# VHH binders against Putative glutamine amidotransferase MTH_191: the designs that were tried, part 4

Target 1, 304 residues: Putative glutamine amidotransferase MTH_191, of Methanothermobacter thermautotrophicus (o26293)
Amino acid sequence: CGIAGVVYKDGKLHSVGADMTRMLHALQHRGPDSAGFAIYGGLGLEENDYLLNIEVKDKPGLLDMVKETVELVSPIGSDEVIPSVENHIIYRCRITLESFSQLKPLIMDIDSIDDVIVLNGSHSFEMIKDVGSVLEIADRYDTWSKKGTHAIGHTRFSTESIVDRYHAHPFQSYIIPDITVVHNGQITNYWKIREPLERKGHIFETNNDTECIVHYVADKLASGYSLEEALEQSVKDMDGPFSYIVGTPQGVGIAKDQLGLRPGVMAENDEVFAVASEEVSLREVMDTSEVEQISPGEVRVYEI

## First folded at step 18 (VHH)

Design n5 (from l4 with V33I)
Fold by ESMFold2, look of step 19:
Structure n5 (fold): chain B 304 residues (1-304), chain A 119 residues (1-119)
Amino acid sequence: as target 1 above (304 residues)
Amino acid sequence: EVQLVESGGGLVQPGGSLRLSCAASGFTFSSYIMSWYRQAPGKGRELVAGISTGGNTDYADSVKGRFTISRDNAKNTLYLQMNSLRPEDTAVYYCVARIWTHSGYSQYWGQGTLVTVSS
């Protein structure tokens, strides 16, 4: 698998969707697989508004049930239907909530509908994740036109255990608003990390070790750690060969395990910070001769 | 106007105890993640303990089992009970409030209270 991130330092809107599409395409091995994007800063929602991103099987009456469930909590603002593969649609709708704390309960209510899966709900970023190649997904969602301040992304190929939209990266936690993770590698002690989080009330919806990472980081942030401190602690607590990128509304964080067996590179100029699993990916957004390897155990945070 | 006012610092002998307090005003205390940081002479600031809005706690390894963080949302007050104090606990202790929003986080730092643990 491959991961990438890009941050524009001026905090203004740039073509990060196009950037991330090129970066992920450069990482993609041949064949059908999956890809995912978290594109921050360009969604432009009012403060109390959220975008729900819902996978719905394309059959009579089901979308209406989804809308009715949403409307118990919020009137639906703008919405859209994106046809996808495997006889599914992606339904997106803008909603208004009194409080961020209403978001996860609503997601769980919608998820209770058979043949319906909420992919995410968010305020400051757009999540795009689907099965297929990077270019197929880019065409389906028009990632080329998406603007933002920063983005993270992930590609994977068929050798991984579950290949569907929901289990594609990025993963999101709802304890902290709009935090996402993309990950390359394995967390070999995930059970030791997961159990304390479950006792604190974190709800795990998959067996994917990347979900463990996003819940861990969110838990540390909710417990008074800075992002950098949370990432530093994760490197101490988590075993296995891993590299991950955290997305937040203010920027990105990068962490690499103490063994450092996975490749990873980063670079920075006056305008852009970029990170990727491979140099060819990073060079899609950065023209520099000075590329840094991510060191074993290294943590880096870039906030706009 | 946000204010965080620490108190309870002072001189204590090794093995002794102190209780720090932080009085908060100017924000909705129950909505903020609260923590204690410390800065020893010649070192950077480091997290000591944190407590979530829901009351979940976390501690630096160096203080686990000796320090207890707590909060009283009705009194807008954060506490740190420090037992079995050691010379390496000597530092200025800061009360910190953080809130995470869709735009990232905001944080506020108190002025600090000095804790000195003499040999």
Scores: ipSAE 0.549, ipTM 0.835, lowest interface PAE 2.2, mean pLDDT 89
Fold by OpenDDE, look of step 18:
Structure n5 (fold): chain B 304 residues (1-304), chain A 119 residues (1-119)
Amino acid sequence: as target 1 above (304 residues)
Amino acid sequence: EVQLVESGGGLVQPGGSLRLSCAASGFTFSSYIMSWYRQAPGKGRELVAGISTGGNTDYADSVKGRFTISRDNAKNTLYLQMNSLRPEDTAVYYCVARIWTHSGYSQYWGQGTLVTVSS
C-alpha cells in the first residue's frame, strides 16, 4: 500500500486535491485496486452541518430507504448521486445535527440497512473512497478541483486484502471530530490494542487493524495527549510492521514502527510539509533535495 | 477570561504524598479534556495524566499506580493525587485544558506549581 500526506503551512486554501492525486498516482501499482482521500479545510460547511458519504447498491427503492432513514434524524439539505463501479452508487448528503454525538448513532442506523454502507460522516474534510485507479477515482469525484489546507491519502495494492470501498482507506473515528488514518502495514497485537478500547465503550465497525489505529489515536487525544504524544505512544504499544499517517483538522502526523519495517519519508520547506511511503510521491509536490528518511520508531507531526 | 490556577505544590520527602488542585474559570470546564503536565529542570514538558470529558483516565508509565487524576465538574476543579513521590518527580506541574473541535483543538495552560521531592 501507498500512503501520503501534505500540509500547507500558511493555513490557506491550496489545490491539495490535485496534489494528493499526483502523490498517490506516483505510488499506484497495476490493477483495479482502490484509493482514498481525506481533504481538509475546503468543505466550508456551516456549523453543525455534516457531509455523509454512503455506498448504496444500485437497486430500486434502496436509496429512498436511505434518505428516509436519514430524515428521521435530520433534514437533508443538498445531496448528490455519484455513479460508481460494481453496481453501486455513492450517495452524498448534507445534514444538520444538534451535536457531534448524534453522528455515530445515525451512521449505525444507516449501516443496518442491507446493501448500504456508510463510508463516513464529516464536517471539516471531504472523504473520497472508491474502487479503481487513482486517476479514475480522481475524475469520478473531481479531486483535481478540491481545495484545502492539508490532506492524506491511500492507494491499495492488488496483493492486499478485501477490495471494496468500506475497507478502503482512510478510516475515521468518531471519538473526536474529524480524525482519519491511512495505513501501510499490520498490527500483530491487534486484539491487545482493540480490547481496551472496546472496554472504554468504543465501537468498531470492522476487524481491520487500520480502524484500530485511528481509534487508538483518537482515544489518546480524548484523554489529553497531543497528536505527537499519541503517535509516540502508539509506536510503543503497537507491534508489527507499520507506517501510518493521521489527519486532523489541525494537521498531519506520521508514525513508523520501531524496527522501520515499513517505509516512510518526509520533506519540508517553508511552504509545505509532506510525508509518504516513498520519495517518488513527495517529488510530486516539492524538490527531492529536501527529502529525508524517517527513522525507525520516529514520528513526525505538523500542525497549522 | 480563562484562568487555570494550580495549587498544592511544595517540598516533600521521598515516599511522601501531595495533592494538587487546579481551579478553572472562564470556560465550560465539563467540555474540556483536562490533564497534568510537568517539566523538570533541563528536561522537556511531558504528560503526566489525562482525564477525558467522560472520566476516562490515562497515565504516563512513570507515574502509573502512584498518581491519580480526578475532576469535579461541579467545582470546576482538577486534582492530582501524588503518592510515593520520588526525587525524579521534582518538576513544575501544569494544569491543561484542551478541547477538540471540527476546527482543530484549543488549549489553555496554567502557570504551574512547583513540586520538590528531596530528603
Scores: ipSAE 0.863, ipTM 0.947, lowest interface PAE 0.5, mean pLDDT 94

Design n7 (from l4 with V33T)
Fold by OpenDDE, look of step 19:
Structure n7 (fold): chain B 304 residues (1-304), chain A 119 residues (1-119)
Amino acid sequence: as target 1 above (304 residues)
Amino acid sequence: EVQLVESGGGLVQPGGSLRLSCAASGFTFSSYTMSWYRQAPGKGRELVAGISTGGNTDYADSVKGRFTISRDNAKNTLYLQMNSLRPEDTAVYYCVARIWTHSGYSQYWGQGTLVTVSS
């Protein structure tokens, strides 16, 4: 798997969608599998508005059921249907909630519908994840035109996990607003990490260790840790080969396992902070002379 | 105006106990994650303990089992019970209020209270 992140330091809108597309494409060494984006800063939603992405099986009346379920909690301001593969559609709708705390319960309600899966709900970022090559997905969702301040992304080329949209990266947690993670690796002490989080009342939807990471980081942030502190603590607590990148509304962070078993590199200049699994990804957004190897156990964070 | 006022610091012998308090005003206390940070002489600031809006707690490894963070939303007050104090716990302790939003986080810091653990 390949992971990447990019931040523009000036806090202005840039072509981060195009940048991330190029970065992820550079990481694709094998045939198409899946890829995903979290693009921050470009949605421009009104206060209390959220964007839902929902996978719906193409069955008569099912989409109506989804809409009805949503409308019980929130009016639908705008929506669109994106054609997809394998008798599924992606339904995207804009909703308005009174508080962020209403989002997870709504998502759970929608998820309870058979043949329906909520991919995510977001305010400050747009999530795009699908099956296929990076370029196919880029064309399908027009990532080239997406503007933002920063982004993270993932490309999968191994058969280590289920290949579908729901299990594709990025993963989001709803413990705090608009946090995402992309991950390369395995958490070997997964249950040791998950159980304390569950005891705190956090609900897991999968057994994917990437979900565990995002909940872990989100929980730390919710408990008062800075992003850097949360990542540092994760390196101490989590075992196994891993490198992961976190996105928040304020920036991006990368964490590398204590033994450095998964790759991680960083480059930085006056305009851009970028991180990735491989140097070739960073070359897409800056000069190679600026690339640094991330040391085992090291974290790097940039917040705008 | 946002205010965080720490109290309860002082000199204590090793093995002793102190209870810090932080009185908050000027913001909706219950909506904020509250934390204690400390800065020892010659060292950087570090998180000691945190308590979420939902009441979940977290502690630095160095203070686990010895310190307890709690909050009283009705009184807009944060507490830190410190037991079995050690010389290495000597630091200025800061009360911190933090809120995570869709635009990131905002935070406020108190002026700090000095805790000295010495024989």
Scores: ipSAE 0.860, ipTM 0.946, lowest interface PAE 0.5, mean pLDDT 94
Fold by ESMFold2, look of step 19:
Structure n7 (fold): chain B 304 residues (1-304), chain A 119 residues (1-119)
Amino acid sequence: as target 1 above (304 residues)
Amino acid sequence: EVQLVESGGGLVQPGGSLRLSCAASGFTFSSYTMSWYRQAPGKGRELVAGISTGGNTDYADSVKGRFTISRDNAKNTLYLQMNSLRPEDTAVYYCVARIWTHSGYSQYWGQGTLVTVSS
């Protein structure tokens, strides 16, 4: 698997969707795959608006049921249907909520509809994740045109023929707004990390260790840590070979395990900070002459 | 205008105790995550303890079991009970308020209160 991140330092809109598409394509392996993007800063939503991102089986009447369920809570603003594979569509709609705390309950209500899965809801970033190659997904969602201030992304190589959209990276926590994670590796003590989080009320929907990471980081932020402090503590608490990138509305963070068993590189110039599993990915968005290896146990945070 | 005013610092012998307070005003106290940081001479600021809006606490390893963070939302006050004090706990202690939103976070720092642990 491969992970990447890019941040434009000036806080203005740039073609980060195109950047991330090229970065992930450079990391893509052969065979059945999935890919995912979190693209921050470009949605332009009003203060109480959210974008819902919903997988719906393509059958008569089902989308109408989804819309009816949403409309119990909010009028639907702009919306879009994106055809996808495996007899599914992706339905996206803008909604207005009184507070962030209403988002997860609404997601759970929509999820209760058979053949419907909410992929995410968010305010400051667009999540794109699907099965297929990076280029197939880029064409399907037109990632080339997406603008923002920063993005993170992931590619997964699978030797298995069955993949699904929901378990693709990025993963998101709803304890704190708009926190995403992409991850390469394995958290070998994930149960020891997960159990305290469950006791605090975090709800885990998968057995994926990346979900454990996003909940851990969100929990530390909600408990008074800075992002850098949360990442530093994660390196102390988590075992196994891992490298991850966290996305927040203000930027990105990177953490690598104490053994440093996964490759990882980063670079920075006067315009851009970038990170990737491999240098070939970095070359898609900047000159490689000043490339740094991410050291064992290193964390790095770039906030706009 | 947000204000955070620390008090309760002073000189104490090793093994002694102190209770720090932070009086907060200018914001909805119950909506903010609160924490204590400290800065020893010549060192950077470090997190000591934090308490979430829901009352969940977390502690730096160096103080776990000796310090207790708490909050009183009715009095808009954050506390730090410091027991079994050691010379290495000598620092200026800061009250910090944070709120995380979908635009990032906002944070506010107090001016600090000095704690000196010396024989």
Scores: ipSAE 0.445, ipTM 0.793, lowest interface PAE 3.0, mean pLDDT 88

## First folded at step 19 (VHH; from n5 with S31D)

Design p1
Fold by OpenDDE, look of step 20:
Structure p1 (fold): chain B 304 residues (1-304), chain A 119 residues (1-119)
Amino acid sequence: as target 1 above (304 residues)
Amino acid sequence: EVQLVESGGGLVQPGGSLRLSCAASGFTFSDYIMSWYRQAPGKGRELVAGISTGGNTDYADSVKGRFTISRDNAKNTLYLQMNSLRPEDTAVYYCVARIWTHSGYSQYWGQGTLVTVSS
């Protein structure tokens, strides 16, 4: 799979949706599979508003059930239905909560409905995850027009693990607000990492090691670590081949395993900070003369 | 006005103990992640210990088993119990308050308190 991230240093809105689409497309060497985006800074939600992204099987009355469940906690301000593949729809709705702490419980309630999966809930970024090629997904969700300050993204290859929206990256944790991860690799000491997090009370929804990464990083941040420090610690604690990119409302970070078993490159100029699995991705947003290899065990972070 | 005021630093012999305190004011203490950082001479600042809003703690490997971070929300006070102190623990210790929001994070730093471990 391929991962990418881009940050505009000026903190202004740019065409990061288009940028990320191009970056991910450059990484897509194989046929259609899945891809995902976390686009930060351009959603423009009001205070205490959240955008829910929900996969719903196309069954009579099921969407109504989802809406009813949401309305028990919050009125639905606006919503849309996005047609998708495999007899599913993506339902997006804007809600208002009194506190961030209400988000996870609501998501769990919705997830309890058969044939319904909450892909995410967010305030400061837009999550786009779906099945298909990068370009198909981009067209479906009009990522080309999405503005933001920074973004991360993922494209999956068909020869790898389960290909569906639920397992598509990015993964989000609700330990802290609006943190996401895209991951290329495997955490071989997965349970060693997960169990301590569960003992701390963190709730896992999947057995995907990417979820473990985002919870790990979020937990470190929640415990006083900076993003850079959290990533550095993860490189020490986590085993296996991996490269992953983190998105926060503040910026983007990349971590590479100690042996450098998964690829990672970076480019930076006065305007843009970009990271990716491959150089070809970075070429989409800047001059290749600015590309650097990330060393094994190294982390790079840029915060606006 | 936000204030973080560290106290309890001083000179101590190797193997000795100190207890640092940080008195916080000017913000909702219970909503913030609290941590201790330190900066040794000629070195960068590093995290020593952190405590979440929920009370979960984490420590740098170098101080694990020796230092204990705790918080009293009723008193708006952060503590660092330092046992078995070593010369390499010599540093200015800073109290830090941090909160993550949908817009990023905000943080406040104290002025620091000097801890010197020397025979």
Scores: ipSAE 0.904, ipTM 0.964, lowest interface PAE 0.5, mean pLDDT 94
Fold by OpenDDE, fold request of step 21:
Parts: structure tokens; sequence; C-alpha cells
Structure p1 (fold): chain B 304 residues (1-304), chain A 119 residues (1-119)
């Protein structure tokens, strides 16, 4: 699979949706695929508002059940239905919560509905995950027009893992606000990483090692680590071939396994910080003369 | 005004113990992640121990089993019990408050307290 991240250093709104689309498209080699985006800084929600993305099977009355479940906790301020593939729709709705701590319980309640899966809930970024090519998804969600300060993204081949919306990257953790991860690789000591997190009370929804990564990083941040420190610690604790990119409201970081078994590159100038699996992705947003290889075991972080 | 005031530092012999305290004011203490950082002479700052708002703790490998971080939200105070101190633990220790929000993070640093471990 391919992963990418981009940050505009000035903290202003840029065409990061278009940028990430081009970056991911450059990484896409063959399909069928899935792709996902986390676009930060452009959602413009009011305080205590969140955007929910929910996969709903196209069955009579099911969407109404979802809405009723949401309305038990929060009024729905606005909503939309996005047509998708495989007899599913993506339901998006804006909700208001009294606190961030209410978000995970609500998500769990919605997830309890058969044939319904909450993709995410967020405030400071827009999550876009779906099945199809990068360009198809970009058109479907109008990713081209999305503005933001920074973004991360992922594209996956069907041969690598199961291809569906829920298992598509990015993965989000709700330990801290609006943290996401896109991942290329495998954590071979998965159980060693997951068990301590579960003992701390963190709830896993899947057996995907990418979920483990985002919970791990989020837990470190929740324990006092900086993003850079959390990533450095992950490189020490996690085994296997991996490269992953983290998004937070503050910025983007990349971590590469100690042996450098998965690719990672970076480019940086006065305006942009960019990371990706392959150099061809970086060329979409930066001059090739500025590209450097990330060393094995190295992490790179840029916070606005 | 936000204040983090460290105390309890001083000179101690190897194998000795110290208890650091950090008195916090000017913000909602219970909402913040609290941590101890240290900076040894000629070295960069490093995380020593952290405690989440929920009470989960984490430690640097170098201090695991020797140091214990705790918090008293009712007293707005952070503690670091340091046992079996070593010369390499010599550093200025800083109390840090951090909160993650939808806009990133905010943090406050104390002025630090010096811990010297020497024979």
Amino acid sequence: as target 1 above (304 residues)
Amino acid sequence: EVQLVESGGGLVQPGGSLRLSCAASGFTFSDYIMSWYRQAPGKGRELVAGISTGGNTDYADSVKGRFTISRDNAKNTLYLQMNSLRPEDTAVYYCVARIWTHSGYSQYWGQGTLVTVSS
C-alpha cells in the first residue's frame, strides 16, 4: 500500500485535498483498491460539534434507525447521504456533544446496530474512506475542493488485505482528539503491544494492527509524550516491517521501522513538509531535488 | 496566571530517595496530562514519567521500577517519588502540564528543581 502526508507550514488553508489526491494517485498502481483521507483544518465546525461518518447498508428503515439512535444523544444539525458501492451508503451528520468523552460511547451505540459501521467521528478533520480508485473516491466526495492546513492519506491494493471502508485507512483513536494513522506494513509483535493498551482500558474494535498503532501513539500522547517522542518509542517497541504516518490537529509525523523494511521519504521547503512511501508521491507537491530518504528507525515530525 | 512550582530537589547520595512535588495553579489541573521532564547537563530534555487524566502512568525505561509518578487533583499537586537514585539521574526536573484539544495542544512548564546525585 501507499501512504502520504502533507503540511503547509504557514497554518493557512490550502488545496490539501487536491494535493493529497495527486499524491495518492501517484502511489496507486493497480486495483481494485481502497483509499482514505484525513484532511485537517478545513472542516470549520462550531465548538462541541462533530462530524460522523457512518457506513449503512442500503436497507429500508435502517438509516432511520441510525438517525434515531443518534438523536437520543444529540440533535442532528445537518446531514447528507453519499452514494457508494456494494449496496451501501455513507451517511454523514453533524452533531453536538457536551464533551469529547461522549463521542466514543455514541459511536459504540451506533456500531451495535446490525449492518451499520461508524467510520469515524471528528471535529478538526474530515475523514474520507471508501472502496474504489483514488480518483473515483475523490470525485465521489469532491476531495479536490477540500481545503485544509495538512492531511494524511492511504491507498491499498486488494491483494494486501481485506478491502472495505471500515478497514480502510486512516484509523482513528478516541483516546485524544482527532488523531489518525495511515500504515504500510505489519506489526509482528501485535499482542505485546495490544495487551498493555487493553489493560489500560482502551477498547479495540478490530484486530487490525493499524488500530493498534493509533491507540499506542494516542496513549503515549495521553501520558505526556510529545508526538516525536511517541513515534520514537513506537519504533523501539514495535517489531516488523512498517512505515506509518500520524495526523493530529497540530501536524504530521512519520515513523520507519528500525530495519527500514518499508519505504519512507520526505521533502521539505519553506512552505511545505511532505512525507510518503515513494518519491513519486512527493513530486506532486515539491521539487524532486528536495527529496530525501528517511533512514531506518528514523522519525520525522512537523507541527504547525 | 498559570503557575507550576516544583519543590523537593536537592543533593542526595547514590541509592538515596527524593520526593518531588509540583504545585499547580491558574488552570483546571484535573483536565491536564501531567508529566516530569528532566535535563541533565549537556543533554536535551527527556520525559521521565507521565500520568494521564485517568491516572494511567508511563515511565522512561531508565527509571522504571525506581520512580513513581502520582497526582492529587484535590490538591492540584503532582508528585515524583524517586528511589534508588543514581548519578545519571542528576538533572533539572521540570513539571509539565499538557492538554490535547481539537486545535492541537497547550502546555505549561515549571521553572524546574535541581536534583543532584553524588557521593
Scores: ipSAE 0.908, ipTM 0.965, lowest interface PAE 0.4, mean pLDDT 95
Fold by ESMFold2, last read:
Structure p1 (fold): chain B 304 residues (1-304), chain A 119 residues (1-119)
Amino acid sequence: as target 1 above (304 residues)
Amino acid sequence: EVQLVESGGGLVQPGGSLRLSCAASGFTFSDYIMSWYRQAPGKGRELVAGISTGGNTDYADSVKGRFTISRDNAKNTLYLQMNSLRPEDTAVYYCVARIWTHSGYSQYWGQGTLVTVSS
């Protein structure tokens, strides 16, 4: 798997969708079977608005059921249908909620419809994830035109299988707003990490170790940790070879386990901070003459 | 205007106990994540303990089992009960309030209260 992140330091809108597309494409040594993006800062929603991103089987009447369920809670603003593969569509709609606390319950209501899966709901970032090559997904969703302040992304090597679109990275937690993770590696003690989170009442929807990471980080933030402190604690608490990038509305964070065997590099100039599994990916967004390797146990946070 | 006012610091012997308080005003206290940070001489600020809006607590490894964070939302007050104090606990202790939004978080820091643990 390949992971990448890019942050523009001036906090203004830049072509981060194009940047991330080039970075992920450069990470392909073999044909990938999926790719995913979290693109922050360009969505431009009004304060109480959210973008829902819903996978719907292409069956008569099913999309209408989804819309009816959403409309019990919120009128639908702008919406869009994106045809996808395997007899599915991706339905995206803007909604208005009175508070963030209404979002997850609505997602759960929509998820209760057979053959419907909510991929995410968010305010400050756009999630794009699907099966196919990076360039196929870029064409399908027009990632080239997406603007933002920062982005994180993931691509899977062709020798790894994915279960479905939902299990592709990024993963998101709803413990606090708009936290995402992309991950390379394995958390070998993930059940020990998961158990305390479940005791606090946090609901896990998968057995994926990346879901453990995003909930862990979000829970630490909700318990008074800064992002850097949460990442530092994760390196102490989590076993196994891992590297991950967390996205927040304010920036990105990077963590690598104490033993770290997977490649990972980062670089920075006056305009941009970038991180990627491989140096060729960094060269897509900056001069790579001064590249740092991510050290075992290293934590780094870049906030706008 | 947000205010966080710490009290209860002082000089205490090793093995002793101390209870810090933080009186909060200017915001809806129950909506905020509350925490204690400390800064020892020659060190940066570090998290000591945090308590979520729902009452879940978390502690730095160095204080687990010895310190207890709590909040009283009716009184807009955060507490830190510090038992089995060690010289290494000597620091200025800060009350911190945070609220997470879609734009990231906003935070406010108190002025701090000095705790000295020595013979």
Scores: ipSAE 0.538, ipTM 0.833, lowest interface PAE 2.1, mean pLDDT 89
Fold by OpenDDE, fold request of step 21:
Structure p1 (fold): chain B 304 residues (1-304), chain A 119 residues (1-119)
Amino acid sequence: as target 1 above (304 residues)
Amino acid sequence: EVQLVESGGGLVQPGGSLRLSCAASGFTFSDYIMSWYRQAPGKGRELVAGISTGGNTDYADSVKGRFTISRDNAKNTLYLQMNSLRPEDTAVYYCVARIWTHSGYSQYWGQGTLVTVSS
């Protein structure tokens, strides 16, 4: 799979949706694929508002059930239905909550409905993840027009694992607000990492090691670590071949395993900080002369 | 006005104990992640211990089993119990408050308290 991230240093809105689309497209080598985006800074929601993305099977009355469940907790300010593949729709709705702590319980309630999966709920970024090529997904969700300050993205090959929306990156944790991860690799000591997190009360929804990574990082941040410190600690604690990119409302970080078994590159100039699994991705937003290899065990972070 | 005031530092012999306190004011203490950082002479700042709003704790490997972080939200006070102190624990210790929001994070630092471990 391929991963990418981009940050505009000036903190202004840029065409990061288009940038990430090009970056991810450059990483596509095989199909069918899934692809996902976390686009930060451009959603423009009011305080206490959240955007929910929900996968709903195209079945009579099911969407109504989802809406009714949401309305028990929050009014729906706006909503839309996005057609997707495999007899599913993506339902998006804007909600208002009194506190961030209400978000996860609501998501769990919605997830309890058969043939319904909440992809995410967020305030400061837009989550886009679906089945198909990067370009198909970009067209479906109009990622080309999406503005933001920074973004991370993922493209997944079908040969590596199950290709569906549920397993598609990015993964989000609700331990802290609006943290996401895209991942290339495998955590070989998965259970050693997961068990302590579960003991702390963190709830896992999947057995995907990417979910474990985002919870790990979020937990570290929730315990006082900076993003850089959290990533450095992850490199020490996690085993296996991996490279992953983290998105927060503040910026982007990348971590590479101690042996450098998964690729990672970066480029930086006065305007942009960019990271990816391959140089070809960085070429979409940066001069190739500015590209450098990330060393084994190294982490790189840029916060606006 | 936000204030973090550390106390309890001083000179102690190797193997000794100290208890640091951090008195917080000017913000909602219970909403913040609290942590202790330290900076030894000639070294960079490093996280020593952290405690989440929910009470989960984390420690640097170098202090695990020796240091204990705790908080009293009713008193707006953070503590660090330091046992079995070593010369390498000599540093200025800082109290840090941090909150993650949808816009990033906000943080506050104390002025620090000096801990010297020497025979």
Scores: ipSAE 0.908, ipTM 0.966, lowest interface PAE 0.4, mean pLDDT 95

